# Ledger of designs, part 258: VHH binders against p49116

Target 1, 238 residues: p49116
Amino acid sequence: EGPLLSDTHVTFKLTMPSPMPEYLNVHYICESASRLLFLSMHWARSIPAFQALGQDCNTSLVRACWNELFTLGLAQCAQVMSLSTILAAIVNHLQNSIQEDKLSGDRIKQVMEHIWKLQEFCNSMAKLDIDGYEYAYLKAIVLFSPDHPGLTSTSQIEKFQEKAQMELQDYVQKTYSEDTYRLARILVRLPALRLMSSNITEELFFTGLIGNVSIDSIIPYILKMETAEYNGQITGAS
Short names: E, the ipSAE of ESMFold2; O, the ipSAE of OpenDDE; V2, 0.75 times the mean of E and O plus 0.25 times the DockQ between their complexes.

## First folded at step 18 (VHH)

Design he23 (framework vhh_ozoralizumab_d1; at its last look DockQ between E and O 0.59; V2 from the best seeds 0.57)
Fold by ESMFold2, look of step 18:
Structure he23 (fold): chain B 238 residues (1-238), chain A 119 residues (1-119)
Amino acid sequence: as target 1 above (238 residues)
Amino acid sequence: EVQLVESGGGLVQPGGSLRLSCAASGFRFEDYTMYWVRQAPGKGLEWVSFISWDSKYTLYPDSVKGRFTISRDNAKNTLYLQMNSLRPEDTAVYYCATHWLGSSPEDSRGQGTLVTVSS
């Protein structure tokens, strides 16, 4: 019993590599994306409802939705990441591949379409001025999705999703009381996340991560990753 | 240009230990995730360990968890891998790496250091 999320789950602060290089490159892009991915996984792990589902269910949920969580994170952090500049740099590299006879067939078409969908999604979220509370609940709705194949405990997952939806509704109604349709405008953005390909997201943002292993294969380890808290002392392990 | 130079490999008996080092230059080491990967004879690359730029997150596959410890010294631009309780299946060329722009895996890692675990 209690709210699904607390104020600690609203805080979502991404620290970028510093300083930004003169020209964006894959190294900087992949590090920036890696930080967002790990921040997103740390966020999911911190939710009591997520913890209550158990490790196997947790892994299955995140495998099913990590790309949607990552995409919401991109939209939320688009300005601090300079995402529009990153995507422009990627498009330039793709255009060079075509011009220099490095064409990869139909793959370029798929990647360009994905980039356009991502840009449109991020622009629509920015136009709506989605706040941190709204993002947190949208991420929870995406995380606790019971309609992915292969999930166990789907009844409990559905109850958590309904709770996230109710808490979002309450928040929007209280905070934006003069905007009767804000909840509907926010929720109609979610289907676009289902159009995002995890394979293409990996190609855009994670080429070179961990020797090119897939995100799907590393998720169990990300969810169990060692997180060090540090207050100026070395943590004594025994 | 990125330069990664591994050292510390050698011949060791099962149950022994080694400490690998990687000297990094040509980029702001303190801002980037670092990896250890390995390649056993005739096999592909296997991820061995990961450490975030600030050391807040470390990852290990089950094959080495509890036996290997990754660390970094950002002031010295050096990455380390402490390998304990070594087994014959740990025999491989070990590379330090970062995620990087390039046309081949060699653009993302050093030349490697050979670790041979044999009685």
Scores: ipSAE 0.529, ipTM 0.786, lowest interface PAE 1.7, mean pLDDT 84
Fold by OpenDDE, look of step 18:
Structure he23 (fold): chain B 238 residues (1-238), chain A 119 residues (1-119)
Amino acid sequence: as target 1 above (238 residues)
Amino acid sequence: EVQLVESGGGLVQPGGSLRLSCAASGFRFEDYTMYWVRQAPGKGLEWVSFISWDSKYTLYPDSVKGRFTISRDNAKNTLYLQMNSLRPEDTAVYYCATHWLGSSPEDSRGQGTLVTVSS
């Protein structure tokens, strides 16, 4: 059987609203996050192995790992989306909520720690200078994780994860032959994703989205989105 | 300030059709994802259609899939919802929506337009 990923799965281009406002408002942040989420989901949909698992299994997998995929996407697109600026804006917005006593002390701590973890993770990935192929394989490894509760076809999922790992290994060996421990350094970053709360991520990036519909509830529909044939005007980033 | 003005609602018989419009202003319409939501009497807010910023993707819940079609004209800053094969359960106030602005976590939407499906 052929490889899990092809060169088409390496492309991961996020287009931001243009122009970037001087002040990043919640509207801009939510739109940016939505685009990244959809891009991540559509990326998953484009993988033949993912399609082969069936709709129910696909939905379960994405529900389980969307936060990790999204976070990897944040890291990968950090420069294009000016993630540090977005996070700063989020913090600033949260400060208003704090002043209004809308959050408990414990919740404030949790949210701030989460933001810190996001920033640190993205910084660590930047320091490693992870390339597009490596990101694609890391996302695949995360996507095809068999250790989530309630999954069906776990043996097949595990097989796909193993393929992703092997292909990543081969790629790293071929591309970075002089860096013997690069694979290990890359893979050791994955546990950090499991420490991040999906609920907090949703609150930070997706509050007010689609009538406050949860990401969990919307995922099945995102995965079934229809491609529209519009000849409409698309404004590029300028 | 984001402004959304819905129109096109009215009374229709079951099986009939309506086309809703939403005029948008106060933001770069062409850069933002838009969606329709509705609120039936005594019920909560329900999303009924989504269209991506680039019009590449549309999204529908099972309740309206195959009957409703969302579209947009960026040159006119207008969002549309074509509603076919209308049912009594589609009776609701329909709102055009985008991401919320400000400090409150609620969607930005207009005053809505009433759609009544009744024989």
Scores: ipSAE 0.587, ipTM 0.822, lowest interface PAE 1.1, mean pLDDT 89
ESMFold2 (binder alone), look of step 18: mean pLDDT 79; pTM 0.801

Design he3 (framework vhh_ozoralizumab_d1; at its last look DockQ between E and O 0.48; V2 from the best seeds 0.58)
Fold by OpenDDE, look of step 18:
Structure he3 (fold): chain B 238 residues (1-238), chain A 119 residues (1-119)
Amino acid sequence: as target 1 above (238 residues)
Amino acid sequence: EVQLVESGGGLVQPGGSLRLSCAASGFRFSTYSMYWVRQAPGKGLEWVSFISWDSKYTLYPDSVKGRFTISRDNAKNTLYLQMNSLRPEDTAVYYCATHWLGSSPEDSRGQGTLVTVSS
């Protein structure tokens, strides 16, 4: 078997709505988030190993890890997205809900903690100066996680995850030979993704876009959509 | 202020076709993905089509896939929905939206256009 990922899987270019409005409204945020979500899903689709798992398994995997993939995408695209500004805007928009007493104190705390975790994660990734290859492999590791409930073909998923890990290791050793502990520093960040609530992420970034429809319910349709143009974007052809 | 005005609705027989239009204003239309949603009598809102800002991507639920086609003309700030092989269950008020369901206060949709499919 060939490598799990190729150079075509390294490119991850997010196109933001242009121009950026002076005031970041919910519309802008949701549009940006949806683009990232689609990009992330289509990235997954472009992996031959992912395709080999079959539609049902693929759907289950993405349902299980979309939040983690999305979060890694946020980290990777933080500069292009002006993520800090977006997060600040989200907080500002939440103020209305808070003032209207629509949220419980506990819920407010949860949401704020989630935003903090997200920001800290992205900052930590920036500090590590994670490159495109490393992000690709990290996303693959997250995608091919066999420990989610209800998955089929767990043995095969595990093999793909191991392959992703090994390829990442090889890459880091070759590219960052003088940094002996870089791999460990990178991998140790992954647990932080599991601490993040998909529900809260959905609420923060997709409130206007999705309404009462869950990302979970939309994932199968996203995975089935035509992606000829997206492949070009992922491969850096655009 | 975002404004969306739907048109093209009407009474059609089962198996018939209808084309809806949505005129958009008050925002940079070409920058944003657009949606069609519908609300049938006694039912909630459901999305029926999505098109990306650049028309490269479209999305349909299984209920309308193969029958409905979403398109847009960014130069005219207009969104379209071609509906073929219409069924009685397609009877609903159809809305153009900048978000999928328009259920959020921040969402923008028009007044809608009524589509009635009946023999």
Scores: ipSAE 0.604, ipTM 0.826, lowest interface PAE 1.0, mean pLDDT 89
Fold by ESMFold2, look of step 18:
Structure he3 (fold): chain B 238 residues (1-238), chain A 119 residues (1-119)
Amino acid sequence: as target 1 above (238 residues)
Amino acid sequence: EVQLVESGGGLVQPGGSLRLSCAASGFRFSTYSMYWVRQAPGKGLEWVSFISWDSKYTLYPDSVKGRFTISRDNAKNTLYLQMNSLRPEDTAVYYCATHWLGSSPEDSRGQGTLVTVSS
């Protein structure tokens, strides 16, 4: 019965590769996306409710929702990442692939539709001026989604999702007390996340990650990753 | 041009230890995450370890977890793999690597260093 999230779960600082190259390339884009992915997985693993579900359930949940968490991360970090610049570079690369006949026209239309959906989602979140607390609870709501096939412990997952919804409601009511409809406007953005294709996200952002393997196959290892104690800096006593 | 040069391989008895090094140049090493991968005789390429750019996250497959430790020294542009409790099945050519650079997968890894674990 404690809060689902604490203030430590609200902090979500993405450090971009520096310097940004004059011409964006797969190396820079993959590093940028990898940093966001690992930050998102670190965030999910740090939640006591998530830890309580057990390793098999954790793997199943993350396999089901990693793309939604990643997409929320893109929206939250769009300014810091210069996401518009990254997407423009990807579009230019796709146009070059047409010129070189490397991709079919049908695939390119599918990918361009995905980019458009992603941009519209990020724009809608920016218009609402979603804050860090709201993002943390939205991520928790998508993480603890009980309706994915193959999940165990769905009643407990439902309880955690309800708790995330209640805590978001309490936060919005306290912080935006004069905006009666803010919670509803925020929550109606979530269905768009289910329209995002994980395989297209991998194609756009994760070419070159560990020899271009699928995110689904490395989820168990990401969830077991070792994390150095880091709060902006690691220092050894000397 | 990106260059990754591995060293520190050799012959070692089962239960022994080795420390591999990888000297990196031609890119800003401190900005990018790094990998160790290996290829055993007759096998495909196998991921062995990952370390993030700032060393905050490290990742290992079950086959080496607890025995291998990846580290990096960003001031020296050097990646390391400490391998303890070596087993005959760890015999392989070990490569350091970074994310695919976009021209060829092999351009994203070094020439390799041979580790042989045998009595």
Scores: ipSAE 0.622, ipTM 0.825, lowest interface PAE 1.4, mean pLDDT 86
ESMFold2 (binder alone), look of step 18: mean pLDDT 81; pTM 0.818

Design he4 (framework vhh_ozoralizumab_d1; at its last fold request DockQ between E and O 0.46; V2 from the best seeds 0.61)
Fold by ESMFold2, look of step 18:
Structure he4 (fold): chain B 238 residues (1-238), chain A 119 residues (1-119)
Amino acid sequence: as target 1 above (238 residues)
Amino acid sequence: EVQLVESGGGLVQPGGSLRLSCAASGFRFEDYGMYWVRQAPGKGLEWVSFISWDSKYTLYPDSVKGRFTISRDNAKNTLYLQMNSLRPEDTAVYYCATRWLGSSPEDSRGQGTLVTVSS
């Protein structure tokens, strides 16, 4: 009955390891990506509507959409993360793998095409100058998506998604009243997220997973993570 | 040069406790999340716990949640694992690591400390 999101859900402050090393390495990239993943999961589970769905539904929902949330996070934090520099380092690493005959040309083409799609998505979001409120509602629309396979309680999830869409519409109309088509331009960016491969995201940002586990296998544990509150934890470094 | 040195392992009876330590050097310890992982005799690696760089987040698998507590002291570059209510199934070599381990775990972990839980 209340608003889907409050001002506390708009804050999304990513703290990067500092300083950025002269030559990026897998540990820096994995730490940076892990911080974004944990921030995104902490954000999602703080939403009262998400809490209302129950633990099994929450786990299923996040398993279905974690890559889309992560990708929105990359776009939102692209400047703080120096994402273009990180992606350039990954591209250079892939070129070295060709030199050492470690990867097939077909796989490298697939990964490079994914990197280009990611860069274009982030660039399109930056050109629209998407603000923090808009990102929060876009993430909520993505989180409460009822059309992923295997979900239960889809009618309630759909209701929450419609509420996120309505609140985004109200915000855009109030804040950008002179820009009649801003909402439409924002929303048409979302289908590109469904084309992002979670497998490739894991390879780009989350190398060295323990055993043969994947991000979706650790989602239940991340959603149950213990959180401590500390003064001074919010910074904009990197 | 990253160096991780585990200590504090030993022989303990079921129901007992141990506190493991990991001394870290050669990198900015305070900037990275840290993991405990273990390898039981004849088995593969199993993650045991995670703590974020600032201690804000801690994670545990169901097998140890409520019994094990991860902590860190960034001023001393030291990671800890308090293990309570130990069971024979906890018998393993315990390693600290700077990230999730892959198929070649030796390059991302220390040398390990043996914990044996038996009567």
Scores: ipSAE 0.588, ipTM 0.811, lowest interface PAE 1.7, mean pLDDT 84
Fold by OpenDDE, fold request of step 23:
Structure he4 (fold): chain B 238 residues (1-238), chain A 119 residues (1-119)
Amino acid sequence: as target 1 above (238 residues)
Amino acid sequence: EVQLVESGGGLVQPGGSLRLSCAASGFRFEDYGMYWVRQAPGKGLEWVSFISWDSKYTLYPDSVKGRFTISRDNAKNTLYLQMNSLRPEDTAVYYCATRWLGSSPEDSRGQGTLVTVSS
């Protein structure tokens, strides 16, 4: 079997609305997040191994890991997004909600802790100076996680995850041969992703969904996009 | 101030077609994804279509997939919805929106245009 990822899967270019406004409103934040979400989902779709799992399994996987995948995307695109500025804006908006007594004290604490976790994670990744290849492999490892409840084809998913891990290991060994423990330093960051609430992420970045619409409910539609539409979007990811 | 003005609604027979338009102003239209939503009598808001800022991404729910087509002209700050094979259940007020939820206090949608599908 060939490699899990190719060089085409390394490119992960997020285009932001330009110029950045002086005041980052909810509209700007949601648009930015939406772009990242679509980019992440279509990245996953572009992986042959992912395609081989079938639509039902693919949907289940992405539903289970979209928050982690999205968070890795935030880290990877933190500079181009001016993520710190976005998070600061979110906090400011949250302050307005607080003043209006819309949130309980406990909820405020939860949300603020979540924002802190996001910032810390992204900062930690920046400190490690993670490159595009490493991010691609990390995203693959997160995507092909067999330990989520309700998954089918777990054996196959596990095989793909192992391939991702092996390829990452080989890459790090080849590229960073003098840093013997780089792989370990990178992988030890992954558990932090599991501590983050998808619900809070959705609330912060995707405010204003209609009715009972959720990211979870939208994922199947994104993954079922027509081939022609999908193919047209692949070129945009470069 | 963000302004969205929908047009193109009307009465049509089942199986007929309509094309809706939305004129946008007051923001950088070319930078944002756009949405169509609808509200049928006695029902809540329903998402019916999405298009990304660069038109590379389009999305439809199963209820309209294959029948509706969303498009945009950034040069004209205009959003479109081509509706084919219309059904009575498509009867609703259709809104152009800059966010998934058009009922937000931020006025993320226009006044809407009525589409009535009836024999």
Scores: ipSAE 0.776, ipTM 0.888, lowest interface PAE 0.6, mean pLDDT 90
ESMFold2 (binder alone), look of step 18: mean pLDDT 80; pTM 0.808
OpenDDE, look of step 18: ipSAE 0.637; ipTM 0.836
ESMFold2, fold request of step 23: ipSAE 0.542, 0.549, 0.549; ipTM 0.793, 0.791, 0.789
ESMFold2 (binder alone), fold request of step 23: mean pLDDT 80, 80, 81; pTM 0.815, 0.811, 0.819
OpenDDE, fold request of step 23: ipSAE 0.752, 0.767; ipTM 0.879, 0.885

Design he5 (framework vhh_ozoralizumab_d1; at its last look DockQ between E and O 0.50; V2 from the best seeds 0.00; counts 0 for: pae E 2.4 > 2)
Fold by OpenDDE, look of step 18:
Structure he5 (fold): chain B 238 residues (1-238), chain A 119 residues (1-119)
Amino acid sequence: as target 1 above (238 residues)
Amino acid sequence: EVQLVESGGGLVQPGGSLRLSCAASGFRFEDYSMYWVRQAPGKGLEWVSFISWDSKYTLYPDSVKGRFTISRDNAKNTLYLQMNSLRPEDTAVYYCATRWLGSSPEDSRGQGTLVTVSS
């Protein structure tokens, strides 16, 4: 059987709203986050192995790992989206809520820690100078994680994850032959993703969803949404 | 200031069709994904359609899929919702929105247009 990923899965181009406003409002932040979310979901949809798992399994996998995929996307697109500026804006908006005593002290701490973890993770990935291939494989490893509760076809999911890992290993060995420990340094970053709260991520980037709509609830629809031919990117101006 | 003005609502019989329009101003319309949401009497807000900024992607809940079609004309700063095979349960005030926010003071939606489906 062929490789898990092809060159088409390496392309991951996020198009931001233009121009960036002087003051980053919730509208801008939500649009940006939405685009990244959709891009991540469509990326997953484009993988033949993912398609082979079936709709129910696909939905379960994405529900389980969307936060991790989204976070990897943040890291990968950090420069294009000016993530540090967005995070600063989010903090600024949160200050209003804090002043209005809308959040408990504990919740404030949790949110601030989460923002810190996001920033640190993205910085660490930048320091490692992770390339597009490596990101693609890392996302695949995260996507095809068999250790989430309630999954079906766990054996097959595990096989796909193993393929992703092996292909990443081969790529790193071939591309970075002089850096013997690069693979290990890259993989050791993945546990940090599991420490991040999906609820807090949703609150930061997707706050105020209509009614009680959640990312969890919308994922099945995103995975079934009508789309033009997807070639691993959302085309448009940078 | 973001301004959205919905139109096209009215009374229609079951099985009938309506086309809603939303005129947008006060922001760069072509850079933002748009939504239709509705609120039925005594119920909360429900999203009924999504279209990406570039019209490449559209999204529908199962309740309206196959019956409703969202589209946009960026040159006219206008959002559309073609509603076919209307049902009594589609009766609601319909709003266009610039984000998935419908319950926050910062909601970006218009005054809405009433759609009544009744015999």
Scores: ipSAE 0.769, ipTM 0.886, lowest interface PAE 0.7, mean pLDDT 90
Fold by ESMFold2, look of step 18:
Structure he5 (fold): chain B 238 residues (1-238), chain A 119 residues (1-119)
Amino acid sequence: as target 1 above (238 residues)
Amino acid sequence: EVQLVESGGGLVQPGGSLRLSCAASGFRFEDYSMYWVRQAPGKGLEWVSFISWDSKYTLYPDSVKGRFTISRDNAKNTLYLQMNSLRPEDTAVYYCATRWLGSSPEDSRGQGTLVTVSS
């Protein structure tokens, strides 16, 4: 039985390409976003409750919620990523693309509204000063969402979500004992995640996916990704 | 300017091997993840391999897993694809690739190197 998450599941350290270029480019933005995606997938697959659901259920869950996990990751890592600077660079890039008639007017409105909603969400999370434990439990709540269409084992998924909610409640009450409304303020931010479009997130952060590759199509492979470790004791090993 | 130059393609019999190379310049290669993609005649682009910036993670679709190995040499700014147990369906132009916001796939890859697998 035991807790849903341990302290080792709270660690969430993003390493950025270094140094940050003086003039941001889409290559830097896509690499930064890819690192966050891989970190988020590594986090999810390390959870024993997630492992217990089986690979078909795991793939279905992550396909349904990867954008919500990614968006929580953006909020959590917004400062180390300099996310506000990245979003400003994307907006400038889109404005230049309008002058070249590369996007329809309706699509431009959708993309700009999405950027605004993302900025609002990240700012609201920063104002609440959400800590690493709270982020870990919020990610678990969105990961174990039983309401997505086409899921199997929904009763077990719901039990894991309830466990994540209970552990968040216990953590907040112990750590923020003099703020009786903190849990409610945190939980009311979650519906905003369902408003985020995975299609637009791919366009903003992952437009380097070439050919027949989409985030949905590579999720099974990311969840089973291989490691290629190098022996640091010998020169020239690759 | 970002430049990617593929090489190492050729004609090979089924069951044979080839090693493709991609020379990269114009960016800090060691900080960026890389792809191999391929395009068979009359088909769209198909992803065939991925390697992370630090070489810790590699991904393969089922069609090539176990036969292809991606690697990189950050000191030489070079990406590699070792292709073993080649099959006629592996015949394609192979590209190394990066990602750009708002660019076409042709702007994010080199000219490619042709691999032909036939008796």
Scores: ipSAE 0.433, ipTM 0.714, lowest interface PAE 2.4, mean pLDDT 83
ESMFold2 (binder alone), look of step 18: mean pLDDT 80; pTM 0.810

Design he6 (framework vhh_ozoralizumab_d1; at its last fold request DockQ between E and O 0.46; V2 from the best seeds 0.65)
Fold by OpenDDE, look of step 18:
Structure he6 (fold): chain B 238 residues (1-238), chain A 119 residues (1-119)
Amino acid sequence: as target 1 above (238 residues)
Amino acid sequence: EVQLVESGGGLVQPGGSLRLSCAASGFRFEDYGMYWVRQAPGKGLEWVSYISWDSKYTLYPDSVKGRFTISRDNAKNTLYLQMNSLRPEDTAVYYCATHWLGSSPEDSRGQGTLVTVSS
């Protein structure tokens, strides 16, 4: 079998609404997040191994890991998105919209902690200077995680994950030969993704999306959606 | 202020067709994904179509897939929904919608246009 990922899977270009407004409103944030979500899911769809798992398994995998994929996407696109500004705007909106009768103190704390974790994760990835290949493989490792409950074809999923890990290892060894521990430093960041709440992520970034439909419920349709040429965001070189 | 004005609704027979339009203003229409939702009598809101900002992506639930087509003209700030092979169960008020702007999700849609499918 050929490699799990090809160079076409490395390209991950997010197009932001333009121009960026002076005041980032919820509309802007939700649109930006939606684009990233679609980009991430279409990226997954473009992987032959993913296609080979079948529609049901694919749906289950993405439902299980969409938050992690999305978060990796945030990290990867943090600069283009001006993520720090977006997060600051989200915090501001929360402060303005949070009513004492709507959210408990504990919930507010949870949301703020989640934002902090997200920022820290993205900062840590930036510090590591993760490149496009490494992100692609990390996303693949996350996507092909066999340890989610209710999955079918777990052996096959595991094989794909191992393949992703091996290819990442080979890439890092080849590209960063002088940095012996780079692979380890990269992989140890993945557990942080599991600590993040998908529910909170959805609340922060996807409020009002498609009539307030949950990401979980919309995933099957996104995976089956018809796509026109994505103008180089997935397969094209910028 | 975001404004959405739906039109094109009416009474049609089963198997008939309608084309809905939505005129958008108050925001950069060309930068944002849009969708149609509907509310049948006594039922909740149901999304029926989505189109990305650049029209590269369209999304349909199984209930309308193959029958409905969403499109947009960014130059005219207009969203469309072509509805073919209409069924009685398609009877609803149809709303054009975008993301809410920080107040209420209901503010992200217009007043709606009534579609009635009946023999």
Scores: ipSAE 0.761, ipTM 0.879, lowest interface PAE 0.7, mean pLDDT 90
Fold by ESMFold2, fold request of step 23:
Structure he6 (fold): chain B 238 residues (1-238), chain A 119 residues (1-119)
Amino acid sequence: as target 1 above (238 residues)
Amino acid sequence: EVQLVESGGGLVQPGGSLRLSCAASGFRFEDYGMYWVRQAPGKGLEWVSYISWDSKYTLYPDSVKGRFTISRDNAKNTLYLQMNSLRPEDTAVYYCATHWLGSSPEDSRGQGTLVTVSS
């Protein structure tokens, strides 16, 4: 029984398109979000416990949890992404759309409430100063969630989630030995992820995908994506 | 203005090969993921391949995986699609594309190049 995660699963380096445009646009936001999504899926695929579940289970699991995993990634990378600036630009665009009578008021309220919830989640995570190890275990707890409808192998998924919780507990007790309540504080942040709508996340961050493709439909292909550290055709890699 | 110009299409026998090219200008090509998409006669748009900005990730649907290879040369602002073992069902207009740039999907793709696979 080895550890669920190793140090290689803690590294989570997001590289942003440069330069950040003076006026944010769908192209920049969609590229930024796509980079985070691919980084998150690459991370999930690298976990031996995830690999052990098999391709059909992997697809079902990621379809169920990708939005929560993506939201944790947003919180972890909020500073490097300048997420607050992106969300402010989206809010401004939505307010202009009301002025132009382009969208229904009910939809705009839904989206604005979602943005507020996302900002509050990211702020709460920043206030707790969640570190990279804690984020890795939180992402694992979210990934191995047995409660989503339609999953198979839920006993195995539950065992992996319990192992992620145990390893997080051991890490927090070792690293933050003077802070008795730290584990409880970070775990109580997870329910907020269930308030995040995948539909609205797609509208905020993935509207720029060709053909308005849903993330749900491309997940099987992302999980089978080919990866290379160097392609030989890449010039100008940062 | 973003400009995407596809080339390399033509008529080819089943089992043959073609290499498509896409010259890109008007944006920082090296910072954005790129797509090949196709539209067969009477059908909707179908994605064919994706490559990330740094070529680290490539994606293929099952219909072309193992036969098609996407690549890019960021120094030349050029996207490629190597198409091997072509089949009649690969007949389509092929477009290179980037993320949606404006109000319409047409802003995010070129004019297309026709590939016809027929005996």
Scores: ipSAE 0.673, ipTM 0.848, lowest interface PAE 1.2, mean pLDDT 85
ESMFold2, look of step 18: ipSAE 0.660; ipTM 0.843
ESMFold2 (binder alone), look of step 18: mean pLDDT 80; pTM 0.810
ESMFold2, look of step 22: ipSAE 0.670; ipTM 0.847
ESMFold2 (binder alone), look of step 22: mean pLDDT 80; pTM 0.810
OpenDDE, look of step 22: ipSAE 0.727; ipTM 0.870
ESMFold2, fold request of step 23: ipSAE 0.655, 0.643; ipTM 0.841, 0.836
ESMFold2 (binder alone), fold request of step 23: mean pLDDT 81, 80, 80; pTM 0.818, 0.812, 0.811
OpenDDE, fold request of step 23: ipSAE 0.757, 0.737, 0.754; ipTM 0.880, 0.874, 0.879

